# Ledger of designs, part 36: miniprotein binders against Enhancer of translation termination 1 (ETT1)

Target 1, 377 residues: Enhancer of translation termination 1 (ETT1), of Yarrowia lipolytica (q6c872)
Amino acid sequence: MAKRPLGLNKANKSKKKKLDSAEKAEKAVAKEISPENDESAEPAPALTLDADEEDDMGQLESLYKNWTSSERDSPRILHGVVHECDSLLQKAKGEGLPARFHEIYAASLLDLAEFADKKKPVKKKKVKSDDVAPETSDMFVDAALERVETGLEQYPEDAGLLFVKSRALKQDIDEKMSAVSKEERKETAKKMISQLNKILEVFKLAQKHASTVTPAQLDVVEELIELSGALESVVKQSDISETTLVACEKFYNEILASEKDENTVKKAHRGVGTCKMIVADSLLDLLDDDDEDNDDTVELAKKNLKAAIEHFQKSETDEDGEFMVTLAETMIQYGNLFETESDDQKKWYGEAVKRLRQAQRLGVGKYDEMILELEDD
Below, E stands for the ipSAE of ESMFold2; O stands for the ipSAE of OpenDDE; V2 stands for 0.75 times the mean of E and O plus 0.25 times the DockQ between their complexes.

## First folded at step 15 (miniprotein)

Design c4 (from c0 with R64Y; at its last look DockQ between E and O 0.60; V2 from the best seeds 0.69)
Fold by ESMFold2, look of step 15:
Structure c4 (fold): chain B 377 residues (1-377), chain A 120 residues (1-120)
Amino acid sequence: as target 1 above (377 residues)
Amino acid sequence: SKERIRELMKKLMKLLERIEQLAEKIEELAKEGDPETVRELHMAIHELEYALILLAFAILRLKYHGSPEAVEELEQLIERLEDLIQKLEELLEKGDPETVRELEQEIWELMREILELREK
């Protein structure tokens, strides 16, 4: 069979990797531009003279809402949140604090990790001390995990704490992979792969105890899929972790069966579609060009790509140009599996062109050359 | 052997057709059936599809250093998938949610066995 050239998948994967790395680096630079070491430059609001312990938690909730509703491009609000958490912890001596306190504290420490410097790869780790505040991103993640575990000792099935734990455990894998030398990367990646389903089980336990799951909370599942592929590529055993992929797709389908929030449902559809695309890509990568049973494998890949397109179409919006490109790429991959110049191939290339033009009008990128190749006129 | 691998993939594609027909029958039953039972039947379909996909990967990887023992074990796992599909076909009309959940556990056990075979 003849395949049309695909530049979009390679460009999108490279763009995604570049953006993720650049985003973390830009946040580290922003912390350097606005350094607040031992004192906070954040103006403290006027305190109510009638404040008590319940007012203190109300103040903490208000500070945290200011952070979560902000642009989140500076750590100054977070420093205020953590300072208030430290004050409440000292006042209570670690007793009588609600689960929500521990959740906010741990989540804020995790968010601070995005603004901290990365740990340098070394053979010996520095010894942690009770007198040493978190300095590097891995230290903030460790502190967040300790806070979550402290909260879970008192509230073992609190949904908020369990959601934060799943986030912290996933981020901990990123930190460990960033800290190891090139010589140790393969062995470390093998260990981290075995932990991925455990993280998903923590997330599922959190969802079991929650009334609903938000689209933002589902980010962890998407990140686990991406991380599993990255870890498997490091060990060069597979381009895919079938165990993680199947578990995540099952979870997304459970969300689709039970959730009613439109945005959460759309995100779950995108999750299932992504899983099915990964399956199709992996099947096609295993093809032997001189193998006579390619037709069955190609048909299985086609069924997975068609299902991915159907799920993606259920999650389409007129405002998400980046997703229009993702859907267009899926349609091109599907079209590539039809006979050259067939009506089906032209149909699916046409559907892709519609979305590339729309994404281009939204400012996502320039697709004129690819559109010309797909139209072949 | 390439001929044996080709026959195994052909068997899987026939099983996939049965799973797809089963999914269509479940959609028809959803119009009047018990919502909880229909929900579990849909989940069982997804799990059969997952198991089939895992078997497809295992079959395709046999062309890389496959042993006669591994091929024979894989053939047994495919027969088990067929048996689970047949069980679900029998549960369509009068299955209850707990019986379908028990079948789901059997499907998940099959998936774990397929993954263990790949590791060998």
Scores: ipSAE 0.753, ipTM 0.921, lowest interface PAE 0.9, mean pLDDT 79
Fold by OpenDDE base, look of step 15:
Structure c4 (fold): chain B 377 residues (1-377), chain A 120 residues (1-120)
Amino acid sequence: as target 1 above (377 residues)
Amino acid sequence: SKERIRELMKKLMKLLERIEQLAEKIEELAKEGDPETVRELHMAIHELEYALILLAFAILRLKYHGSPEAVEELEQLIERLEDLIQKLEELLEKGDPETVRELEQEIWELMREILELREK
């Protein structure tokens, strides 16, 4: 947000002089110009403010589409979008802007936050008053939230605004967790977990008003699952992730029951698979190595990992090497729950090795040591 | 207490087997059944599985923080899950989508109660 210098131009009121000139009184010519009733003043077609507003919004949509279709490697196009939003906001005097304007503006601010410097944990350094604090990512997220709320005041059921709100609230958690001190991290994480549920409520409201859910909107749910796990790891309380996981898994299963778009269905299968995997991990983390009564918990973890693998296999693509690694890791973990050197273990390790070799061919990583370990067992 | 926790987990695993058998029956019904009813039945199965997972975690937590009162509350919640599974079994042949959605709401109420138990 460029600090426009409020140039206090001291208007020097120069006292320019009282020049006198008096004279000419001239003539009264009374000409009786007849009132010809020429009624035919066709009202100049009111250039409907709507046409300039439609063209201004069309230009904004074009700029935003240029951003979304770019490699997104430079904030230059985004600064153009935000500058156009500021220009439209000034023209409209903040009134009469469509929901889509607020959506584009808020989304563009969230995308700008990714290029901004993260707020460092406030060490008690006396910030001298004169250091213009650099624009930090949190400032863009806060501005995006304010913009979305302004849009939702006018358009409370707009799905686009509600989706951007869900994204902004997620990104606000990331900002708060990055800016927090090590001492306050656990307490902040506990507060952020309650915020995950609010994000999911906003997302469900968005979905209810949406005709379709986009893959990019599903990425926000994926990021919520990841964030839930990350927050749980900080809190070290297993209760917290389960509510979010169950609600995310439900959401993905609702998509699987309703959606026919292949990419959306693949993403929803990945989402269910991820939830099942995290459930299995969390069950296994609750095992006590000294307890003889772990068999039922291990079997429950096995069932969840099997379901995860089945969902992941339905979403597998020959070009996604990163996902092949995730699937391989899940297959290894499932294999680890079988008897050592069993035919089932060897089968799952063999399926993992196939995917690791494919990921290597795609240039995702090097797994030669891990492949050797899984082939020698 | 450890033996009682083990018995709860074993009861839960038997309920999981019942849910899995219901899921298989719903897949068979999907060939001939009303598509809307079948969709709601699938959702109800997933919700029973979620309730079961939440109960599993609650049981495992009792190992570390269990009160006798919490064990009794979990026994009641597991019995309620069993009743919901039985209701779904009865709905497979005669259920309409609205009655299945009413059952889904009861399952969600159970899940809320399970989660509230963890905050105590």
Scores: ipSAE 0.689, ipTM 0.899, lowest interface PAE 0.7, mean pLDDT 80
ESMFold2 (binder alone), look of step 15: mean pLDDT 83; pTM 0.851

Design c5 (from c0 with M43W; at its last look DockQ between E and O 0.62; V2 from the best seeds 0.62)
Fold by OpenDDE base, look of step 15:
Structure c5 (fold): chain B 377 residues (1-377), chain A 120 residues (1-120)
Amino acid sequence: as target 1 above (377 residues)
Amino acid sequence: SKERIRELMKKLMKLLERIEQLAEKIEELAKEGDPETVRELHWAIHELEYALILLAFAILRLKRHGSPEAVEELEQLIERLEDLIQKLEELLEKGDPETVRELEQEIWELMREILELREK
């Protein structure tokens, strides 16, 4: 029975002053008011518990929508959402709550973790027992995981809960990796790799039960790719990132085959492009400069970079200057794999320069020197 | 050993060319074929491409640290990839969605075995 931390039951021990129970048993005269009038009080229509529950859930959805549509700069609205969730949980006695309740509550706890202080690596300082340890981000992530699991026990095929579980498991990796000592970091990273596979299984299950995938759900996949690379860098074992990359690329391609939402499709194209780019970079990093027989590996890297560019071009937008830089960099990398001064190299450098100049016009970076280098070659 | 590894990479590149030719044929079939079968065939192609990339990485790692036994295991995995490509070629003419999904499962098993080879 783990004590749920979120009960801010500051038991204010209000000293019950024993106010002396003064005696006076005043004799309330039992006037025999006669029982007669049989007025058939029509039973007040039983306010169907269902209508109050629907209104309570409607209020929760409205509060959560107010959070999701806000600038998300202050946890004030989130504390309101979590307080409403706690109120509903108490009213319902923890039973009969819809899957969506557990989803909103868990998602709101994950969002609160971002505003919380990160758990510092516990130097064995004897924290005196009386210092209420501040609520740390890990405590919100643990509470979100517990909430999602409670929802999934009742609704095991709910896509919303499964997506929130995947997000919570990802944030749990970040929390564990932030709290670990430098000495234990490599061993913790190795353990977190097994958790990446579990996240991907949860994501596949979520996708199977989802009618549509949202852009915010795809952010978790993007973050898994980034996290896989970060964990690989710590472990120094290239084998692990590739499994995650292949599974993420498959997931994005699954979205491209099923989804029709333009923003989701654009984001999935970026995701496939990113996986292809990372595959190309990883192939090139495995080249031995002393080996004359790199041609097949270079050709395989070229094919992946070409595919990356084609996916990125399908997701290109006139307002996203940061993505234009990423596309330009990928075009430069692809150009670098052609013969120096070849028509193909000049073409890809010329396409990169167009994107860099557009990014600069949008106020994203300064690439004047890089543009000059790519135009002079 | 280096020459044997080079031959594996060349074999893998020829298999990639076969996968690319199958992808083109599936795009042609998408105009006249059963949409469900075409979708599953398109998945099977992507899965073959993933298996191929995993084999490429395994070959490149073996170039740095490979045992003779690991090279022989890679040869067997590449032969299995070739057999799966051949099965997919046959399914283009007469495949149903269920038989293509069975092939996808075989491709996933191959990918698992390629990944297990890296732990050795």
Scores: ipSAE 0.547, ipTM 0.847, lowest interface PAE 0.9, mean pLDDT 80
Fold by ESMFold2, look of step 15:
Structure c5 (fold): chain B 377 residues (1-377), chain A 120 residues (1-120)
Amino acid sequence: as target 1 above (377 residues)
Amino acid sequence: SKERIRELMKKLMKLLERIEQLAEKIEELAKEGDPETVRELHWAIHELEYALILLAFAILRLKRHGSPEAVEELEQLIERLEDLIQKLEELLEKGDPETVRELEQEIWELMREILELREK
């Protein structure tokens, strides 16, 4: 019985497994939400024509709240929201509606894109949200961008519209990358990388005009980090964008300095930790395997991993099994940098095992073989 | 060469140690200091760390596309980081928020120069 070395290659394998698991979950959701199987394609009841305009927006807010508070497993509520938006647009003749109307309309179209099938692009031309109903995910994203720009013509500094714009711009990159041929992917990725700073600047402008930033709004920043890595892997066989990573970490630290909401602060801690973990992983990937003098680079990576773990620990909850896996993988990578069988290595492997067991109990993956390997001496 | 890369990284790690010592001093100032000044000092530390990380990546990539001129430019940028660290050390005793923000702007310019060198 010999000890198995837990090196950098094992940690990298675990990270690739996590990426593949997220990809599978995304495909399963898209398949379950096919527009062709959508029973809510039938018209929803019309808004009462006798309602006051303020009452009309109140009804729209209530319907949208029903969506945001739901399990979001079916587009039926969203179809109702869009129908209500179409009705209000017709009554106002598309003019003079408040910024919040445009925000809800655009956000609902973006959410509908998650239910649309990307494998059947029937119409790729941009369409107005009130002229021709979008059927594919890229059409929904295009319609959302048009709605946001219509709102911004009248309300150029509205925080809600700017937050939705940042979401829509990020999703637009995903749609464009999925639609291009293999020959065009690299050049298209280069163009999309140049757009990443614009998206973050739109988000910062939204924050400037907002009283607070919600945890859900911060999702865009995390997605931007992931997107930047995916795009760089296409262009340079690299999985990071140092420019984007530094900008996002700086922004998360600005959130930590200014926000008081506990959940927003925790999400910002996850953001900083993610950035530091990516830095450490990238430093370790750049090591020269033949160079015996990598000690300073390894030490820098260890410092970043320790900081990442500290931020992650400030943000962990007992309910988020996917995050438990992320934290455990970070702890394993940190433990791998200690001497085999050292007290520090055993400590961090033990902390990782604890989280893997918790995640497994919550139904996130199977980690029995990995746990056995980490516990063997 | 590999020896040049080792020496650059070693110097950078010594600068990191100075940044960590500054962070400890700022923690002591936080007990009794002006909250606005302490907040700006913490921010300056973050920006020094960002610049250090960008330099570390630039150094490690040197072996693939580096030239003697790129090595010299990196050495100059590391000296600039050292000067900024020294300025922050001096501001711990005398600094106010406005003076620290001026230093933050200098650190931002350093980061911009590092990114421009990498892109070349």
Scores: ipSAE 0.706, ipTM 0.903, lowest interface PAE 1.0, mean pLDDT 79
ESMFold2 (binder alone), look of step 15: mean pLDDT 82; pTM 0.838

Design c6 (from c0 with M111L; at its last look DockQ between E and O 0.61; V2 from the best seeds 0.68)
Fold by OpenDDE base, look of step 15:
Structure c6 (fold): chain B 377 residues (1-377), chain A 120 residues (1-120)
Amino acid sequence: as target 1 above (377 residues)
Amino acid sequence: SKERIRELMKKLMKLLERIEQLAEKIEELAKEGDPETVRELHMAIHELEYALILLAFAILRLKRHGSPEAVEELEQLIERLEDLIQKLEELLEKGDPETVRELEQEIWELLREILELREK
């Protein structure tokens, strides 16, 4: 319960000067205004509170759409959205707000966290009591979690709120991992791994109540895979990534089986490809150079890399130079598992070189040395 | 112990070949089969592949830190995977979507048991 500092405007105790407002006993002339029975005062149509609330929500949606459609380079628009949310919350006295209000507000708080200073590991400096602690990113994430939970208390099956909850829980892990000391980092990472499963449960619940999954919602799953790998690297226990990885790969395959949106399908193919690549890497990392019995493990890694490449090729676009590099790297890694100078190795290196040259033409990186190495082999 | 672990990996690779052959047959069935049944069959294949990958990692870890008891537990889990593959093979020709979903639940139970083995 991060008490958002409600800007308690310090009520300046303006000294009520005793203005001695004097005497004037002005005579209440009791004019007997006759009771003229004019019945016909049609009650002014009660401006239904609903119409002002619909217009207020329409304004909020417009402001939020202006943010989401912007370059997102400045928090100025977001401060406007959050200010409108705070205004609506005050008008409504916290009651009767739609699920979408809580979603926009929580999402906007998460976006504001990206512009905020990260919480530094608490060095035991006596924070003097009077320094207003700067608003840190963790405070926005905590406020987003509180907002989305408040929404879910009223709308427990709202897909939008559940997706924002999944994003907020992911971002809370990032905040906790950034704020933790080096000594506590491993133990914190172990605790955060158990939260990855909760995020996936929330995400599955969101998906169950959603008609479609958006590409932006899939970015949260991608970020969970990345975070899983990052946490595993800290824990140094290979066991951890596999539960999250399998659950993410399943989720992407469920999308591939149900979704028809081209961009969602492309992202799901990238997701499956990434999972299979990580599986291959993890298998190869488990090789023992002194063990003569690596052939089956290498073959299993080959099968996963091949499947990764096939998924990546289904998601390839002529404009995404960064993804072309990822695909090229996966092709190189697959090529490395073949016999040196084999036709298969040369084929996969040749396919990688094509993509590296395309990425360079798009202005993504410089791979001239790597291209030469792969062409000379 | 090393030889027993090697035999487990070889058994697992043979099961992978069976899963791959099932996947090919499902792709053939996708041309003429019930779309819902075909979808559930594809999901069941992916879940078997996940179980197989998790078992592969468990085997590779046992090479480094294995107990005899853990090897016996892995043998049982691999036998259970084989039985699930056999059930799916039988469902290809005669399965309905509900029966395939029941098999998917059994595969998910196996996945959970494999994951719990790694936490020990």
Scores: ipSAE 0.657, ipTM 0.885, lowest interface PAE 0.8, mean pLDDT 80
Fold by ESMFold2, look of step 15:
Structure c6 (fold): chain B 377 residues (1-377), chain A 120 residues (1-120)
Amino acid sequence: as target 1 above (377 residues)
Amino acid sequence: SKERIRELMKKLMKLLERIEQLAEKIEELAKEGDPETVRELHMAIHELEYALILLAFAILRLKRHGSPEAVEELEQLIERLEDLIQKLEELLEKGDPETVRELEQEIWELLREILELREK
């Protein structure tokens, strides 16, 4: 018998949520293994380095480039970067350091937080002493915020420091939300929501002072969108923040209108597509299944899904298997809104299957059961 | 009251059709028009679409907790959206970037008002 489009859509959303949860579990396991496999302390760099800050910064830049160009699966290089930063700080003896020093130091501390244990109110994992260097993820984020503010005291308009500040402020919200009890979650989320616009304002200020915005820097905007939905679900039991979504989509469209860097433009297309997809998902989640007058709302959702797919296709690469899955899931949701067994439904399911197969070939997930369901007609 | 709410969504979809027609006309203007003016017109279209989407969410949430006062507020906001669409239609043929930016400010005022209704 023919499947109801809305019922099938809910089943596909359940499979999509399960895929997201499995991916998070895989990342958690890899994170746990990676920190445990790196028990060695990295030696401090030799103090015979040149006293000239230009030569010393060259060494720091080289170490940091090694980290940013690596697969980033171990904190070993980061420990080297931080040790070099500590050495340069001692060597300066109160002299000013360039903005780039503070930027690298703060960014490295933020990256180290990904390898650190989380602070949990229910259980303390391994912290036994208050008088040690940062050990938990929240302590690394706090240290990064202190470093970036120290840099901004001397270089208040530096774009690099402002970009790192936006990253650090976003991560600080994650840390505060992960540390609170269930009883405190709602009030804490309300406070954090009010800070989201301020983070976007910091990012926009950084962009004004920079000549370009890199695709990696734009990750913060995408993370703000995701974080805003998570916070609103705690406060209002809604999965979107209309205020944040509108502000971020406007910013992406401003980038599309003026930015020339092709990879940044592709990332902005991904951003707009994500906003459109979130709108469509939210419209469909607000449907009353007993109401016969859903046709206009479904049509609006279809228009947003079509727009999302068009933007995603402009941002698609042959190398990003995770995004292929995201695009495929969007195509499936769009296909679900057509009549069962229609040519349009089969077309969009076919486009999704192509991406799922390619993602599997890249080692991203296992979709054979889903593919069979989409092709079983 | 349920009939009024259904009519609001139908009216919104008609306004969406007008916005889509404007977008098509702007694409034709992009072939010969002033690049700065075309860019501002595209931004105005995006802003009208944002307002339309926010009103759609407001209508859907109103079905859960219908209030005669909220329905009247929505009707007024939708009429404001229609007025702004009409102003953009008139500017399409002879607008300059500064005049379009002034209309964008009016659209952002509407957006702010819709968001305030969302909080109630």
Scores: ipSAE 0.739, ipTM 0.916, lowest interface PAE 0.9, mean pLDDT 79
ESMFold2 (binder alone), look of step 15: mean pLDDT 83; pTM 0.842

